# VH-VL binders against UPF0111 protein PH0637, part 5

Target 1, 226 residues: UPF0111 protein PH0637, of Pyrococcus horikoshii (o58371)
Amino acid sequence: MIKMQVWKKLFAKSPFKPLIRHAEVVVQTVETLEKALDSWARGDYENMKEYAKKVDDLEDIADKIKSELRDSITSKLLMPVQRTDILEYLHMQDKIADAAEDTAKWLLIKRNLDSIPNDIKDIILKMGKESIKAAKLVYEAIKQLDNVLESGFAEKEIKKEYKIIKQIEEVESKIDGLDSKLMEIVFTSELDWKDGLYILNIARTLSNISDKAKDTAERIRVLMNK

## First folded at step 4 (VH-VL; framework fv_polzastobart)

Design q37 (from q29 with heavy chain T100R R109Y)
Fold by ESMFold2-Fast, scan of step 4:
Structure q37 (fold): chain C 226 residues (1-226), chain A 123 residues (1-123), chain B 107 residues (1-107)
Amino acid sequence: as target 1 above (226 residues)
Amino acid sequence: QITLKESGPTLVKPTQTLTLTCTFSGFSLSTRGVGVSWIRQPPGKALEWLASIYWDDDKYNNPSLKSRLTVTKDTSKNQVVLTMTNMDPVDTATYYCAHRSYLPGDYVYFDYWGQGTLVTVSS
Amino acid sequence: DIQMTQSPSSLSTSVGDRVTITCRASQGISSYLAWYQQKPGKAPKLLIYKASTLESGVASRFSGSGSGTDFTFTISSLQPEDVATYFCQQYNTYPYTFGQGTKLEIK
């Protein structure tokens, strides 16, 4: 293993700094989706459409950052971590924003929002809020990975990172529980089948946000053990 | 680097239509996430957002003035045009055009402004 | 529409003093608030966005804080060139709305 001071001299800065910037945009994307969900729950199609457009804009910005990162990541032999591991991390982190965009697209296909019962809307909003927590924890995790690297993989910093990973796993489990409860309500309600399909797809894409957050956390675990 | 400049009549009579042009440089309104907005300020009063237009030709007008406002763009000329119908003395204000920035963590705030053009509505 | 209320409407203080201006939203706007500086006869200049993020090239003596409905703008040590009117703006929801402005003078 090369010393961190030598690695930083070769690359001028940590490869994780741009990943942190990408993670910030991912957080903004999920936060914007939550605003779309709030408007959706109120039956406000026009404001929902505005926030859904902003989700698409932010995902496009995330893609641009991802492309720039791919171009800037060197294939130099003296990397302390493998280039492919960094690219796989970036891919997983970007899929969080993709899931948020998918959710926004599903919201837009229905204009009459009053046919959706409030108990279903309430669970969807809770799933949205938990999705924000997942995205923010991923942002904290990648920042903490930079601290792990700067410390030379000190045990104290590694332990902090594992605590964040565990919190991401707990949020994903909570969202799975909310999804299960939502499915029970949908299948026991007298909801129109098209509205049922609409709600289940919103729930699926929302759950995918935390699923991809957990996948991203697993990539961090891999990076710490190299 | 980014510059914007407003142009149009400085004096308008009541009931007439106001047409203002914003000419800009240092960016393209074909770039994803970019937009141009119009904001006005009556003498000694607060700023009021009027309208925004984006790279994809999506448009937003202030609801209180929506029926009077039209915003259009000409990407090849680097221009955005605001049209406001049925002008009244209360519409006397300095009119600004401003750049919209889509930075990580941002939605719509105005990072670069034109110098402004004072439009007086009187007979 | 979201109403933005600034306090105070005007302020007169001395060079080197700490200046604090507040802005209140009539409903929650998360952190989607910007602060602008406007000198007489000039266009507004962006100082702060997302409640606390300093715009590139803006002096470090300017800072912002707050979330939800209550926001604060601070100048840690007033300089002569800071004489201006300061405006807050929410950009959480259309239509975007501005505060009435705070006029800052030295003497």
Scores: ipSAE 0.000, ipTM 0.433, lowest interface PAE 14.1, mean pLDDT 84

Design q57 (from q30 with heavy chain Y107W)
Fold by ESMFold2-Fast, scan of step 4:
Structure q57 (fold): chain C 226 residues (1-226), chain A 123 residues (1-123), chain B 107 residues (1-107)
Amino acid sequence: as target 1 above (226 residues)
Amino acid sequence: QITLKESGPTLVKPTQTLTLTCTFSGFSLSTRGVGVSWIRQPPGKALEWLASIFWNDDKYYNPSLKSRLTVTKDTSKNQVVLTMTNMDPVDTATYYCAHTSYLPGDWVRFDYWGQGTLVTVSS
Amino acid sequence: DIQMTQSPSSLSTSVGDRVTITCRASQGIRSYLAWYQQKPGKAPKLLIYKASTLESGVASRFSGSGSGTDFTFTISSLQPEDVATYFCQQYNTYPYTFGQGTKLEIK
């Protein structure tokens, strides 16, 4: 558990350093979800269950850090950026971990995993890998935003930041394409309706990871426009 | 490097239980993504998948034969055992065990096979 | 269960010829199809997986193509050692199922 005083000290150095710490846990949450998805695809319910629990634990840690940061920001601390912009950013970033937790919860609903066709599993795994890329890009984006600030908003650093934001948007677009392909497979194959519901909810929550990453990138644009 | 060999009786009477052992080397059945499968081939006919067992002790059976099949592993002895109950003359076939790779994205490969053992079911 | 149908059931041709074998699935299996070679009295050998990916150590004259329900296996220039029965196998859905085989002979 990190105390309020630790966060106040980090905020004094940079408004973005505490957000970088939170982003680290968000990345770990999504990486752990990939391990759960890998086990899920192999029909390994027990290892999938263990990784799903770890996703829950990590999201809990992320949420706790978010609460600590929120409390630290609402104190009498002076910052070079608007407090409400920082809070909106933090809210979006935390939703990425939330989406990973939702996906893990859906994975746990079904015990018999061998009824899911491999072509469906393949697309879900591809969506999972792209979700990790989205989370890592968000982490890179907030780190780069700190560099933008330390450089005095130098043009070279701003350009690097926009390049990362564009990559996040490209990942979200790719996941959208995979989701469309998955819908086609689900509606044209002989899949039990309960398995269909199960798969579509996994896909929806996975897509939400990249959607929230994109929303987080939009908050970065706001933070740079100061 | 990877080798598998089937062993067991070559002649079985109707209604008896068949027990086949696959002894392997060059890999461990504790390695993630690794399994062993049993496939049979009646003389002059197509291959038929029977069962698979994986590193995590996950077991998969052909639904048409599931009530008759049991697959187990002994990781320390590098052995996998297939048991098939209530044998019938139509079960006469060459039985193979095969190294099975189960990787996300490209899935199942039966990439290395034993030499096979012919099991004849007759009175 | 998914039924796999191969065509032709047998084929006789000459060394150096291009050989094509077709496999059709009763339901869509995307690219989850493998091809095996079985020489008389021997165990099957994996040649191709994921419809078109050549297994390590397999000669480049062997190739595969297709997706969904229709798949093709090709030998670009038949060699004497290629005389065998060839089987397709789907692994998209349990239970895994094999085609009936195509017996390839010289002449």
Scores: ipSAE 0.000, ipTM 0.444, lowest interface PAE 15.1, mean pLDDT 86

Design q58 (from q30 with heavy chain P104W R109S)
Fold by ESMFold2-Fast, scan of step 4:
Structure q58 (fold): chain C 226 residues (1-226), chain A 123 residues (1-123), chain B 107 residues (1-107)
Amino acid sequence: as target 1 above (226 residues)
Amino acid sequence: QITLKESGPTLVKPTQTLTLTCTFSGFSLSTRGVGVSWIRQPPGKALEWLASIFWNDDKYYNPSLKSRLTVTKDTSKNQVVLTMTNMDPVDTATYYCAHTSYLWGDYVSFDYWGQGTLVTVSS
Amino acid sequence: DIQMTQSPSSLSTSVGDRVTITCRASQGIRSYLAWYQQKPGKAPKLLIYKASTLESGVASRFSGSGSGTDFTFTISSLQPEDVATYFCQQYNTYPYTFGQGTKLEIK
């Protein structure tokens, strides 16, 4: 294994720039999903559909960046850290965009949005906003990892990185709490069974966004390992 | 350099159990995404995947042979062991072990192979 | 199980010729296809993975293309050392399966 500090001396360029570029597209994907959710909550199917299509387009862009980066990393003989650690990080980060796409696909299944109660819509919207926070925190975390490397693993920069990781874990916990509250409302409501299935799948895929963000943060711990 | 070498009996009688050991160097089965697979080739026939074992001890077996196959690893010794029960003359083949990389989820490639060991099953 | 069918089963041609081998999957495998070269008495050698990515150290005359179900392997200018059996292998879907092989000979 080659340590990240040694990478800087050997290669003199950030190995994380393509991962940061990929993270930027992941953030855009989740932000676009939130616009789809806003339209969904207002009963605006046509605008929701257009934003859902844009989520799909952005996920395709993320996949292309992922494939290009994977091929570039895999073809190199010398790497600063184990190649599989970088690939696993990229894999987890890309799964955030996949979860956003899955959510958009579930939104499109139902045309009449008026049958969904406002209290359910409100919780889903809160889950969506927290999911954006999770994605943005992942973006900040990968940028901060670059700062850790540039500083020669200065304690100050490492502490900042761990603070971001903890914030991602806190967001995931908050989304879990919202999901539990939503399950209670769905179970005790007079909701049609198809609407129940619809809402539960939207909640599941939204929860996956923060779950994959947390997994991505754990991969940063591995990449930061001396 | 990644190297692998198969070892075990070259002659096995029908109904007996075959045990093959793969000894490797140049990589560790503690490394995330890394595995070792077993592939066989009967004389003049196609390659057939038998089993894979990965860093996390996840094991995959060819469904047609699953009841007869066991794969285990000893990470400290850099060894992977394949056991195949109830050997039959049709199991006569060259057996290979190969370095295996997790290629995005459950996908794999076999990028470095051992020399192979011919196992003949006859009375 | 996904069935992999190679064409042709055998091919005899001349040094310097362009050689094309095809591989067809019974179901979609995206780009998760590898090509192997096996010389008599030796273990297979990985040449191409992810349908078109050349393995490190492999000569540039070898190339691959395709996605989904139809794949092509090409040798742009056959050399004497290329005499071998070539196998395709899908690794998209468990269990992993190989084609029957294409034996390449020089006239």
Scores: ipSAE 0.000, ipTM 0.411, lowest interface PAE 17.6, mean pLDDT 84

Design q59 (from q30 with heavy chain Y107F)
Fold by ESMFold2-Fast, scan of step 4:
Structure q59 (fold): chain C 226 residues (1-226), chain A 123 residues (1-123), chain B 107 residues (1-107)
Amino acid sequence: as target 1 above (226 residues)
Amino acid sequence: QITLKESGPTLVKPTQTLTLTCTFSGFSLSTRGVGVSWIRQPPGKALEWLASIFWNDDKYYNPSLKSRLTVTKDTSKNQVVLTMTNMDPVDTATYYCAHTSYLPGDFVRFDYWGQGTLVTVSS
Amino acid sequence: DIQMTQSPSSLSTSVGDRVTITCRASQGIRSYLAWYQQKPGKAPKLLIYKASTLESGVASRFSGSGSGTDFTFTISSLQPEDVATYFCQQYNTYPYTFGQGTKLEIK
């Protein structure tokens, strides 16, 4: 079976069903990154490396699905929503997986993980758990958007969607707070400058996961414009 | 630790239906991105993919055999069942089930395999 | 369907030798290619996926390369336990297809 024909059939049923399929891959990518972070925190470089490789594989596939979906919607499909809005949503959703891949690449740079203080590891693990929550909420949001469409944009379904969007915003805010606390610890500790650079980049790329989740939620608001 | 094991009849008569069960442990078929695939190998021949089933109940079949194949899962029992109708001597093969990492429209690998079960089709 | 052709179909060589097997796809499959090892009477074992990524626990003497239509599998220094049939497999699109296999024996 040609994959482009599969996507065209899904788009015919709903503009959001293909986006739900892509979101499933994005969630799996972030969940796999969490496993890499758990190994990283335990000082288990080899298991961390294996999960990091899987994150790279999953992001690659998410990116390929994005390209296939882009090609499918430019193939003269008739849809009840603007093509550019769908493409902008897809782009933001895919950036969540990109951020997870960036984080995994930074984890791999350092082999001796025991030099990183446990306080720093603990906060990074908390940021990771919240990132999974953000990705899962994006998945719930796009599924709920499909319910909004099926209901004919009924107010009760729209209200459920806005509740999920608010939860995504709350998670992003919580991660920002954790990142700020982490930066204070890094700048007051006696870390080698290379370890400092390492941690700062892990935190930055990890925070970017929730930033892109929030951006994705903002695109949902556009798709729900009444 | 992921393990899979195939079970079912080792001898089937022509025109009959084959039913094979894959029982597994070490993973759940309710986990996002997880699937189970069936692959067969006739004696001395190449491997042939038959079907895959995933956590979301998505099912994929080899087009050359699609009309004869059905794959189902029982997540609570950790089992996947393959049914193949109208068996012929050319269907004699070792049948394997394998853990599969799934993404919509694609998969990463068949990373853990059962031991295989030889099914002979003869009168 | 995408046809996968392996070369050679069989080879016999000595312990310590460098072994190279090639796999050609009838159309582009990007990097969605896996390599499997099957010892007599056993199930296949995944060695490499995504053309060049070594599966966990697989010996570093095994490697893969290539993209698009042409792929290579290499054993840098053959060990006695490497006697097996090796298969390539594409997973770019359904149906997934395997090569005919390369039987590797020691002289």
Scores: ipSAE 0.000, ipTM 0.491, lowest interface PAE 14.9, mean pLDDT 87

Design q60 (from q30 with heavy chain L103E)
Fold by ESMFold2-Fast, scan of step 4:
Structure q60 (fold): chain C 226 residues (1-226), chain A 123 residues (1-123), chain B 107 residues (1-107)
Amino acid sequence: as target 1 above (226 residues)
Amino acid sequence: QITLKESGPTLVKPTQTLTLTCTFSGFSLSTRGVGVSWIRQPPGKALEWLASIFWNDDKYYNPSLKSRLTVTKDTSKNQVVLTMTNMDPVDTATYYCAHTSYEPGDYVRFDYWGQGTLVTVSS
Amino acid sequence: DIQMTQSPSSLSTSVGDRVTITCRASQGIRSYLAWYQQKPGKAPKLLIYKASTLESGVASRFSGSGSGTDFTFTISSLQPEDVATYFCQQYNTYPYTFGQGTKLEIK
């Protein structure tokens, strides 16, 4: 591991700036998904469809950035942290955008939104909020990691990083509770079984956003310990 | 303090297009969960929701009037504009704009209203 | 569209009286109902949302209850300044729809 202060003297380049740029597109993808979910909950299929398509476009952009960064990073002769750790971080971060795309694709499966009870829509919106919060926390975490290295691993900056990681873990716990409540409603309601499958898959893919955010945070922990 | 004020012509002739502007202060239409709605009230009658525009530029229109309505926002000017085509005497009403608060899965509320502007449609 | 029907259309009562206005939705709207007060010549004012939640700054004598299709608005002790038309409004489904209004007057 090469301390950032020494890195600045030798190379004057942070390896995390491209990862932060990729994270910005991931956040845009998840924010756009929230717009799709808002339209979905209000019964507006056409606006939901438009935002869902934009989610797909943004995920494609994120994937292209990932591919370009992968090629660039693996060709480096010297790095302040292990290349494998950086690549595994990038892979996890990109999976957040993949999960958002999966959610958008599930939203598009159904045209008649009127058959979905508002109780279920409300829980899905709450799961969406928590999932989106997790993605934004990942963006904050990678920015804070850059601050940790630039500060020479100052204790205050390290503490900020661990606080963000803990918040991501708390979001996943909240989603677990919401998922349990959703299961109860699906299995005790008059909901059509096809609508049940539709809703459970939306919930699964939303949960994947926070799951991949947590995985990304674990990769940050690895980067700090090496 | 949140304030809104409607402006535009008070008299329009049948078949003309009405353009009303809502100018507001005390909030930003870039803030998540914030929107502006247009509601009208014919003299002595009930309120009728016309359109809403939200922070994310999502637009919703009353289906019975959708072909005649356009709502747009200019966040830098703190303005929302409503355009209604092919005006008819039956469209005579007081037109209001209202700050709209939205929390997914919880509420939608018209919590602060402009003073309203009476638009009379006659020859 | 969800139709909102208020009862009564008008009523006259005395200062200090308990006033009750009802609102019925043609379809279930859960608790997604608001109540507005409109004084003569003024814009409507939000009093209650989510069927029973008082808007900030609204006097405690106003209350709401109900869920599904049947809702009630109550003024526990009528004051002279409460002379107004009261409207219910559902926000469960687009388009948002209002009741026809209840005109409240003092005898």
Scores: ipSAE 0.000, ipTM 0.489, lowest interface PAE 12.3, mean pLDDT 86

Design q74 (from q30 with heavy chain S101V R109P)
Fold by ESMFold2-Fast, scan of step 4:
Structure q74 (fold): chain C 226 residues (1-226), chain A 123 residues (1-123), chain B 107 residues (1-107)
Amino acid sequence: as target 1 above (226 residues)
Amino acid sequence: QITLKESGPTLVKPTQTLTLTCTFSGFSLSTRGVGVSWIRQPPGKALEWLASIFWNDDKYYNPSLKSRLTVTKDTSKNQVVLTMTNMDPVDTATYYCAHTVYLPGDYVPFDYWGQGTLVTVSS
Amino acid sequence: DIQMTQSPSSLSTSVGDRVTITCRASQGIRSYLAWYQQKPGKAPKLLIYKASTLESGVASRFSGSGSGTDFTFTISSLQPEDVATYFCQQYNTYPYTFGQGTKLEIK
């Protein structure tokens, strides 16, 4: 168990350092989902199940950290930014891990993976790789926000932060493009309706990872506003 | 420079178990996406895929033969082994092992093949 | 299982001629189709994968096209060394399946 005193000490240094700790677990969650997707694409249900369970475990850890941070910030009296803005950011960042867990749950529903066409698997895996990029960019963004604060909100550091935010938006756009291609394939295919439902929900939950990353980036814009 | 070579018995009696070894060089079965497949060809007939094994130990078998087939790998020795039980004269064929890539955006079925080994099933 | 049907089963033509072989899948396989050349007593050689992608080191006179269920393989100008049996193969879903082969001969 991580003690409350650890979080209070980190908040004393910066409101963003505890959020960086949470972001590390979020990245690990999405990276583990990618391993589940790799197993899924190869028809390896057992290894997929193992990685899906690990995604669930990591999301639980992220949620626990979120709760601990929420309790710690509630007891803190002095902060350079509004408590409400920090909590809203944390909520959005945690939703990234939630989306990864939702994707893992959908993967587990189907046991016969060999019937899914390779072109569908290929697009899903590409969406997964872009989702990792989104999560890592969120981690870089929150780290850079700490640099913005340390610099006294210097224009140079703020510009660097906006570049990262733009990259998150570009990744979300790429995933939207992949989702559109997948929808066209599913619509023109001979897939059984259950397989169609399965694939579309995997795509929806994967898209939610980048959607929540973009929402998290919007919270960063709020935190930079003077 | 990828090379593969099959080895094992050339004559098998009906009801016996066939064990074939594929020894390869120029690639590692620890590389993500890489696998080795077994394909057979009866004299004058079409090719028939039997099994595939991949870097992560994922295994796929032809459903019509699944109860008779086992594929294993020894990554450190650069070897893949195929075992087929209850051999019958109809199983007489040239058996090949081949390099396979199963990776998003880069699916390549059988780009490098061993020379093949003829296995005759007779009394 | 997906059935792969090749046409024709055999073909005789002259050096320099354009040769076309067709392959039809019983179900949609998108672009996951490969073409192999097999000479007597030798292992098959991959010529084309992903329906139209030429394998490195393979002569440019070989080409492939198609998607879904209908595919074609073309030799733009037949050479003596092209005498062989040609096979198509789908790798969209397990089990991977091959066509019955097309035997190509000169004269």
Scores: ipSAE 0.000, ipTM 0.502, lowest interface PAE 12.4, mean pLDDT 87

